# VH-VL binders against Uncharacterized protein ycf23 (ycf23): the designs that were tried, part 20

Target 1, 265 residues: Uncharacterized protein ycf23 (ycf23), of Porphyra purpurea (Red seaweed) (Ulva purpurea) (p51373)
Amino acid sequence: MTISSKISSDFDKQSALKVITGLNNFNIPQIKQMALASEIAKVTYLDIVADTDIIKEVESVSKIPICVSAVKSKELLKCQKTGVNILEIGNYDCFYEQGRLFHSEEIKLISKETRNLLPHATLCVTLPHILKIEEQVKLASDLQRIGIDMIQTEGKSTSISKTDHLSGMIQKSASTFSSTYTVSSKIRLPIISASGISSLTSPIAFLYGASGIGIGSNIRRLQDIGSMVIYIYEVQAAISSNHNIQQNINHSIQSSKISHQLIPY
Below, E stands for the ipSAE of ESMFold2; O stands for the ipSAE of OpenDDE; V2 stands for 0.75 times the mean of E and O plus 0.25 times the DockQ between their complexes.

## First folded at step 6 (VH-VL; framework fv_ecleralimab)

Design b5 (from h26 with heavy chain Y101W; at its last look DockQ between E and O 0.61; V2 from the best seeds 0.00; counts 0 for: pae O 3.1 > 2)
Fold by OpenDDE, look of step 6:
Structure b5 (fold): chain C 265 residues (1-265), chain A 122 residues (1-122), chain B 107 residues (1-107)
Amino acid sequence: as target 1 above (265 residues)
Amino acid sequence: EVQLVESGGGLVKPGGSLRLSCAASGFTFSEAWMHWVRQAPGKGLEWVGHIKSETDGGTTDYAAPVKGRFTISRDDSKNTLYLQMNSLKTEDTAVYYCATWDESGYFAMDVWGQGTLVTVSS
Amino acid sequence: SYELTQPLSVSVALGQTARITCSGDNIGSYNVHWYQQKPGQAPVLVIYYDSDRPSGIPERFSGSNSGNTATLTISRAQAGDEADYYCQVWDSDTYVVFGGGTKLTVL
């Protein structure tokens, strides 16, 4: 296992928080704001696009561990040389809107290639939500065999609810929780639950087997560092306040018709 | 030296069958994905299909035009790739190449055979 | 199915720079490979993963890929560069996809 002790510790404590700036986010001022906010809030690590210039900018304002995301091994290789902490294949959100889909086979090949090129790097791979739950489990198992160090789930955060009320917030995160629960039961790797996670649903992720959570979209909507920090604090507070309630949830999510409805595409 | 050598090409009538072989040497064949690519006379390159390594499941996939008629297989003990072609059509006339990457896990094909000509004609 | 589009032909004067394009939807998210094929010969990989050169390929050959277009660039074109050039990607649905090929003529 190549995960740093600090990050691993947060995983073990089920308190890891990942801030995601976005795979297609090249807004350096915003990224720096998010980086600084993450530093202040002492999140576990920051995820940014695999770009050496952006890495440099982030490092100028923050000492927080850095994860870089890409869909090409070459991009990750370039960034690995800069000393980043985690290399991630994934965060495919920006591609879906463009009609570019990543299926299991392609992800496996990219992962295998990346592992071969970077045998000692900490690698994370995102499971596409477009895959059925069974396919996600299979992919996760294969990735574990390939030597991937951690898995991230992504959910269909889109269109079930456009409201920010309680039911909407739950619906937004339901998909990733289903993935998290089912996958975590089949593999040993730490799982980061991402997509649709809020302060309300953050604690729930850990009940479903997550080692950490990823947040991004809501932070990116904020306009200043102060607001970003406050938001992160809210998430952290929610997690910490519910640590005493940590239990394994037992649902038949794998065979649930609802699960298939939540992850149709 | 990494090398691929195709054989088995020839003239065959429509509806007939032909089996191509590709002998591999100079690399770990069992770890390699192997591809068949064909080129009709005066036309471009067309992917026919591939067979994965055993470690990656050993499964096969085919291009739509040959699906159901062609079968790719491999014998790792003999370092040989095969293409069984059944129900051949005139449009299957082409030089058939076997190809792979000499480094496992890559999508590009940096090793090609010399090709073997298959002519389907009445 | 994923498709790659190449111009049918490109001409370049001796010693000048040739550029062959390969277009596809969001091709920038793919790794693009390029093959050179001379008459009566098997294809030869000249660029892989957008911009890497295999051993033995001259530095005159370079590649780039962004947006919807990948480009093979051949600087200081030589007579021996006259050939057909094919771009190729791997797609999750269709697997190996070749472009239609471009005939490069060196004038």
Scores: ipSAE 0.202, ipTM 0.710, lowest interface PAE 3.1, mean pLDDT 90
Fold by ESMFold2, look of step 6:
Structure b5 (fold): chain C 265 residues (1-265), chain A 122 residues (1-122), chain B 107 residues (1-107)
Amino acid sequence: as target 1 above (265 residues)
Amino acid sequence: EVQLVESGGGLVKPGGSLRLSCAASGFTFSEAWMHWVRQAPGKGLEWVGHIKSETDGGTTDYAAPVKGRFTISRDDSKNTLYLQMNSLKTEDTAVYYCATWDESGYFAMDVWGQGTLVTVSS
Amino acid sequence: SYELTQPLSVSVALGQTARITCSGDNIGSYNVHWYQQKPGQAPVLVIYYDSDRPSGIPERFSGSNSGNTATLTISRAQAGDEADYYCQVWDSDTYVVFGGGTKLTVL
């Protein structure tokens, strides 16, 4: 029902940043490096695969708030029993690569089951980039009615993005920003923009209505904690530069949400 | 308690049409997704299609072999599901079941009718 | 389109454990449901969401799902368990998908 107090301050300030290790990432040494870098840089939270052994390993080296991601409600429940209360349905990239697609109907039913099993956890759902924008808006609206707490957007992944880093990053971020802008104009849930986000592009996410951003693959490619921390600091600095613009957008969005939140469905 | 009863089956020639009905009772029909599943004699279960609740958009989806020939509809005021079958082929010969999940578990089917036989014979 | 494969038949001695498999690419990312069908009867749901039992289904029916294989397990098999068994998933592109069915024979 409500956003966890571990992360709510950064969402309230429209400055949340999560580091995403990847749904199909079981590389414990790398995940620990990302957790340590995230804690040093005071990242809002770390998003890892729903695996109880990996949760233990991260907790052994870091106090960073943990979010777990899965596509099955029972995997999320298993992890919540360890004390993790920030849970996500999403992070679909490894499934797209295998030809396994997720459309609105399946995501809604997984979300309904997850909310029923976990009535008090913080739940985030990713809108698949394979859905047309109008379908993403409808899905986000339906997820709000189900009682989901946060929405994440994602961008397209193509082989073109592999060959031209800057152009590919702009194409990915333009896709997720289009989703963020359109969804935020129609729904009042906090939105996390992901895919292709960097220090260059992160301010645009917040201008388009995001409350937070997710970064992952650009950090995973770095070889050491120091480089990861520097990368994260550069993203955070870009976010901070837009504080007065973010304040104006958040005031307008928040006043609309307050009026809607006080009126029952 | 929860009950589904199919009717309207019979013998028809290839190219003909039939309309099947499924009368529902004992649950909130208007909130349920309804399915048609068929089984050729001696063969396995084959999904035919479904219709969503009005809350979920009221739309239909169909298995490839029946797209364009079969139409699913519902009348929530009568708690009745329909299957209009046109351009029937001998391959459509089967027992036709209606099915649903009465606790809003749209992907599992815990309530089935006893079926109605459709025979398409040239 | 998504496809599920089951063995055509499985035999089990009375009182022993039967295992019926359902194979599909990455089936572990799906929620698997199982149906029992006795001759001349409509199917009956025996397992849903991989491992949950509806009311009235004996505890000796259980299910598991990981990787590319889901399994229906029937411990202490009884003569009354002789039936056809179907697995089923929902796929976002193909919608409801049934396996081909497995005839369980209790010896």
Scores: ipSAE 0.520, ipTM 0.776, lowest interface PAE 2.5, mean pLDDT 87
ESMFold2 (binder alone), look of step 6: mean pLDDT 92; pTM 0.946

## First folded at step 7 (VH-VL; framework fv_ecleralimab)

Design f1 (from h26 with heavy chain E31N, light chain S29D; at its last look DockQ between E and O 0.05; V2 from the best seeds 0.00; counts 0 for: pae O 7.0 > 2, placed apart)
Fold by ESMFold2, look of step 7:
Structure f1 (fold): chain C 265 residues (1-265), chain A 122 residues (1-122), chain B 107 residues (1-107)
Amino acid sequence: as target 1 above (265 residues)
Amino acid sequence: EVQLVESGGGLVKPGGSLRLSCAASGFTFSNAWMHWVRQAPGKGLEWVGHIKSETDGGTTDYAAPVKGRFTISRDDSKNTLYLQMNSLKTEDTAVYYCATYDESGYFAMDVWGQGTLVTVSS
Amino acid sequence: SYELTQPLSVSVALGQTARITCSGDNIGDYNVHWYQQKPGQAPVLVIYYDSDRPSGIPERFSGSNSGNTATLTISRAQAGDEADYYCQVWDSDTYVVFGGGTKLTVL
């Protein structure tokens, strides 16, 4: 496993936050705004489409760590040659809307090929929401054996097109949290929860075993850097509050005489 | 140096059985996925099925027209791929190729045998 | 199951450029591979992963893939290019899928 030192600290602290611009997003001005907002807010990393020109444009305005996403190993290899070493196989949602499905066998083959071509890159793989939960666990286990470094969960993307925004977010977040909980109980890889996560629900991902979360569509809809930074700060505050509350509880328990009586159990 | 040679083709009546072999040389057979592809006379290429390497689970997948009637197996000690064909139908008449990959990766086939003809007729 | 459609035939004048199409729903999201087959011979891979050439394939063979159409392009067509050409993808549900084939005639 080779998790990039640029992001490993936030994953080790179970506080990683990724901003996702979208696999089908080629809007360079918007992507650069998201990159700047992410850097100002000190987001762990930015996830962009595997496009070498977009990588260069982001690097021209930001030092934020970059992850590129694709479903073809060739596109990931092309982008790695520019110096990007955080790569993702995934973000299948836009393909499912177009009728292109990804199942376990193809994902495993792409992952094996990518790991063989890039033995030292940081590789993350998204588990498709179209797989039953038990199939997602099996796929995650196989990916761990293949040498994948991180797993991303996703929720059902088509809910947005058929329901109002709030209902769609609830369906997506419930789906991805269920996957996060089940997969984290069965494998040892760091898990990123994505799809429909809000500032209010982001602590649930970490309680369910995530090492990080991904946020995207709610930021992408914002029209300026300031609004994006505020949104990110709200998410980060929720993450930070969770850690502070747990630390305060642990310190209170450890400092009391009653804790010595309870520890043996 | 990489070679695949099919054998075992011939004439068989409908409902009969036949076993094809594919002898491999010039590469590490045990690490490779192996495919069967057929071509009816005057028609196009049709994938029959594959078998994975043992390290990838050793499992098989089949095209719908042959599922349940054909069985792919391998003997890594003999560098040989097999196709057991049962309940043969006249539409199974074809040249049968074995194929694998070398530089193309898992999703394509850049190494092919010359094929063996299977004729199913009364 | 996923299906690929090719024209039955394409003609090209000697020395000109031939284009053979392969159509499929969102084929641009797949990696497309192309095979050449001459009469009585096994198929030969001429393009893989949309645009890469195996060793020994002339540079006049090229490929592209976007939207619903992948294209094999053969520039400066020679008599020896006369053959059947098949496109192929890998699909999660159907695995290996071939197009119906295109007969290229060099006039």
Scores: ipSAE 0.180, ipTM 0.683, lowest interface PAE 5.6, mean pLDDT 87
Fold by OpenDDE, look of step 7:
Structure f1 (fold): chain C 265 residues (1-265), chain A 122 residues (1-122), chain B 107 residues (1-107)
Amino acid sequence: as target 1 above (265 residues)
Amino acid sequence: EVQLVESGGGLVKPGGSLRLSCAASGFTFSNAWMHWVRQAPGKGLEWVGHIKSETDGGTTDYAAPVKGRFTISRDDSKNTLYLQMNSLKTEDTAVYYCATYDESGYFAMDVWGQGTLVTVSS
Amino acid sequence: SYELTQPLSVSVALGQTARITCSGDNIGDYNVHWYQQKPGQAPVLVIYYDSDRPSGIPERFSGSNSGNTATLTISRAQAGDEADYYCQVWDSDTYVVFGGGTKLTVL
């Protein structure tokens, strides 16, 4: 299997936690803080921008598995030789803010190219939330055929004011869960739910078919390692506390054949 | 010190065969993609082919002019790269370099041997 | 097959800036690498991934890549910079592709 045993194990247990530092995050001190916090909290793996210097910095402070993210294969290829554990096409958040959108065809091309060049690398691809749910499913299926190893879903970007932050996060997470549920019903690959995930919403992700969750925006707002660790602990505790309930409810949902297309994209 | 040393070059007649070797040291050979690049006298660099690491499939690819005639192989236990050249032609006359990646990661060859001369002549 | 085109020769006065171009269709989508080769020597990587420098390569060497043209720039040219320069890319279909090489003369 392409996916490492530790990561696979966490997927199987529906307890995998991914810490996302940001595709446009080149703040080495902050990244190192997040890496160290991840190490302390024993998260499943850390996601950083595809940069060999940043990889080295992270490796100097943490032995946690590393995922590197980019939107071009040439950036990922550069990092593979360093021994990183996962190459991800995605985490498009920073691009949305710039008005850059990624569509299915472009993602497929990048994925195909990367897989062809690195036939044994562990590859993850983020499904853009800008795609309709049926397009996400189609893309996921195509990516599975291409040989992608795992999928990440993201929530719909909303205009979130400070007063509507919590509501916005919940709404975003709802979109993420809808995508997760619908996609997971159509493909066999593990799915990482990454947008709108917190200690509050993390159990719901697994309920809807996620193999793991990704946390990023909230942890990046924290200013010290201690706070980061505590935040991660809260998320992990939420996952652990609700694991049995999640399994039972998930089984019920699956058996009922409820469609999540009720949530508009 | 990272080093590549080619050997096996010499004079051979058209239609003949020759096997080149490249001895590697100073790095984990088994993890490296290895390349052969040749240069005819007074001409530019020409890629001959490569062999991937075992972890990346261990597959080989060749430039069109040498496909079917040349075979690249490796012995990781000996840290040695090989180029078996069959059905040699006069246009195969060149200095043959072995090369690999180091600081660049992939697809830029930052480690080169000094080359070995192969002369194909009647 | 993917092809890279370089000028046959470029001249630069001592202390001035030399620019060597490498052209290819949508070459900006590739990572371009540059090699320096002096007579009787093996090639030496001087720029990789468009603009990165290997250890030991002077800062006078820089690279850029956009659109259909990659450029190797050698500032404050020295006599020792006289050499052949080759651009190179990795193509998914043809794998390693070299340009034809450019002879740089330092006047």
Scores: ipSAE 0.016, ipTM 0.546, lowest interface PAE 7.0, mean pLDDT 89
ESMFold2 (binder alone), look of step 7: mean pLDDT 93; pTM 0.951

Design f2 (from h26 with heavy chain D61K, light chain Y95R; at its last look DockQ between E and O 0.66; V2 from the best seeds 0.65)
Fold by ESMFold2, look of step 7:
Structure f2 (fold): chain C 265 residues (1-265), chain A 122 residues (1-122), chain B 107 residues (1-107)
Amino acid sequence: as target 1 above (265 residues)
Amino acid sequence: EVQLVESGGGLVKPGGSLRLSCAASGFTFSEAWMHWVRQAPGKGLEWVGHIKSETDGGTTKYAAPVKGRFTISRDDSKNTLYLQMNSLKTEDTAVYYCATYDESGYFAMDVWGQGTLVTVSS
Amino acid sequence: SYELTQPLSVSVALGQTARITCSGDNIGSYNVHWYQQKPGQAPVLVIYYDSDRPSGIPERFSGSNSGNTATLTISRAQAGDEADYYCQVWDSDTRVVFGGGTKLTVL
């Protein structure tokens, strides 16, 4: 059990939320903006590219816990030497666009290398959406045996319409939720659902067995910190409302109407 | 002290069979992936195939030219890797190496045997 | 099927710097290993994980890997560096892929 105490409480409460900047995002001003918004909104942690200069830049403006992502174990090791102990193998999106795919066997090799090099770090691995769900379950099981601490799911969009962003978000979220449900039923690791997550879809992740969610592209498109904070608050309110609804259902004897109105913090 | 020693090479006619062995010592053989690599006279290194540790599923992979003709196996109780070569062809003539990593090698092939020569000729 | 391409030969004057390239699509997303082989001998690992040296390999051996090219650099070349050099990766299906090899000649 090597889950960092900096994040474990939110996972234990099934309320963890991370903001993902992306593996090919080296835009330091944008990353700092996302870090500051994440700290204001009390996000669980920020997930950035494994780059030691970017780590220093984020730390210059925020105390938010940092996770770094890469697809090579040596890049994670370099960042761990700076003091970052929450590490991820994954966030493959930029590689898919280049025609670089990741299969189960390579991910297991990288994961074993990383755990061997970093026996005490918190390790999360993303299950590629290009794998069939049955293969994702097998991979997650193998990663648990390797000693990985957390699993992230991701989704894909099959829509090619540039003006139909809602259908793309729905397709991504449906894909990642199918993975979350199936994987969470078969393994004991905390699951993070990512891709297409919004205030509308985030409660479904937790119903399907997630312990946390990841949000990225919907925040990256926003132009200012205020808009980012509002987006995060709306997601957090949806999560909190879900917990309140569960409590109210247990409390009520019969047939109370329920308001799907988000609450502020 | 990590060591690999190949044996079983020799002269064989086309269509024949030969079995190579690789004796391992000085590391935890059962946790290692084991490889066969060959080198034809005057040519470069060519990967033949590997067998994974039991922990990683114990499965094999082969290079296309040998798939269906060669079989890699291991006996973890004897710390021995095997290569069964069937339906041998003249182009299979090469020095055959076994290779692996030691426990500290980070999955790079830093341990090689000295090789055993297989000559396929009529 | 992932492919690695190396030049057939490279020449370097004694005491000068040799550079041996290994080309592959998106090779920068893979870990590259380098082997030295002298005639009649088994290969010897000289660089692993792009740039790390095994014990016993002198500091004049270095490596880099980015984009579509990995490079083995041998500074202050010595007569004893004359050998064949191979790059190697694990491809995305955990198959081992070697480059074709480069003959380094020290003049």
Scores: ipSAE 0.598, ipTM 0.792, lowest interface PAE 1.9, mean pLDDT 87
Fold by OpenDDE, look of step 7:
Structure f2 (fold): chain C 265 residues (1-265), chain A 122 residues (1-122), chain B 107 residues (1-107)
Amino acid sequence: as target 1 above (265 residues)
Amino acid sequence: EVQLVESGGGLVKPGGSLRLSCAASGFTFSEAWMHWVRQAPGKGLEWVGHIKSETDGGTTKYAAPVKGRFTISRDDSKNTLYLQMNSLKTEDTAVYYCATYDESGYFAMDVWGQGTLVTVSS
Amino acid sequence: SYELTQPLSVSVALGQTARITCSGDNIGSYNVHWYQQKPGQAPVLVIYYDSDRPSGIPERFSGSNSGNTATLTISRAQAGDEADYYCQVWDSDTRVVFGGGTKLTVL
């Protein structure tokens, strides 16, 4: 197994928390705040853009595991040399606004290239929400075959979600969880649910088969490290409070077979 | 030594058919993605299509100008790549190269054949 | 379809630096490869992954890629560098796309 024991342990406990700073976030002061908050709150790992300078800055303030995100294998390769823990192909949010879309075949190509270049690295790949559920399942299966170590799901963005309304967050999270549930039923890899995740929705992700959750947009809006820590604590508390009911709820979800009805096979 | 050698080029009339071959040696052919690239006289490089390795699905993709007319295939037992060209047009006149990746993980074409000339003329 | 745009020609004096550009929408999000082709010969890979050099390619050859433009730089140009140069990417549909090519003349 390429996943570190510490991260793997959190996956097994269904308590893994990923803090996502953003693929296009080069705000070093903010990133350092998020890193410090993550350290204090003892999150599982921090996700930052694949940049060696930013990695150094993060390492100067935090000892938590680091995940770097990019859409080019070369950028990941450069970061791997610094000793980061996870390399992620994904977090495409910033590209959507630019009209740059990533489809299954391109993701597979990047994944294959990255795995060939880095045969021993821990690799994560984000499934684009632009893909239909069946396409996400297919992609996930192919990625598993390629040798990817973990998958991240994302939800669809709406105009409402962009304004950070509760309804938008719920809608976004619903999409994320549908993907998580359907994909998790078809592959063996751990899944990180990352879109629409908050203290309200975070417990639900694990019920739908997630091994971990990713929080990003909400924490990025906070202005100080104290607020960030409190927010993370709230998410962690929510997760812990709902562990005892996961089995019953998961059974109900499985029995409904809603996700299976969305797949033609 | 890694080598690609194209063959099968020649003169053909419009509407005719021709099959090109590319013989590979010096590397594990069965694991390689293979490409056809052509170059019309005095013109630039134009991608024709590729075929993935069997392990990566063995699927093919084609450039729009040749889609439906050209077929790429491979025989891994013979270390040979093929390009079946049907319904040939005058604009298909070109030197046809086969290309691949020598180093694993690099999706840049660092191995090229010498090319074979296909002339489509009435 | 994704398109790459190159200048038709670039001239450089012997010993000077030549720069050949390759433009495409969000080309910085793609890996750009560069090929050199001399008359009557097959193309030769000179830069891959934006800026890496294959074995045997002189250090005079370098590459960069950001935003909407990739650039092949040839320092200390030699007569033997006179050739056609092509940029290439895999587009979002995993099709190979070549630029139109640039003829480099060494004066």
Scores: ipSAE 0.691, ipTM 0.855, lowest interface PAE 0.9, mean pLDDT 91
ESMFold2 (binder alone), look of step 7: mean pLDDT 90; pTM 0.934

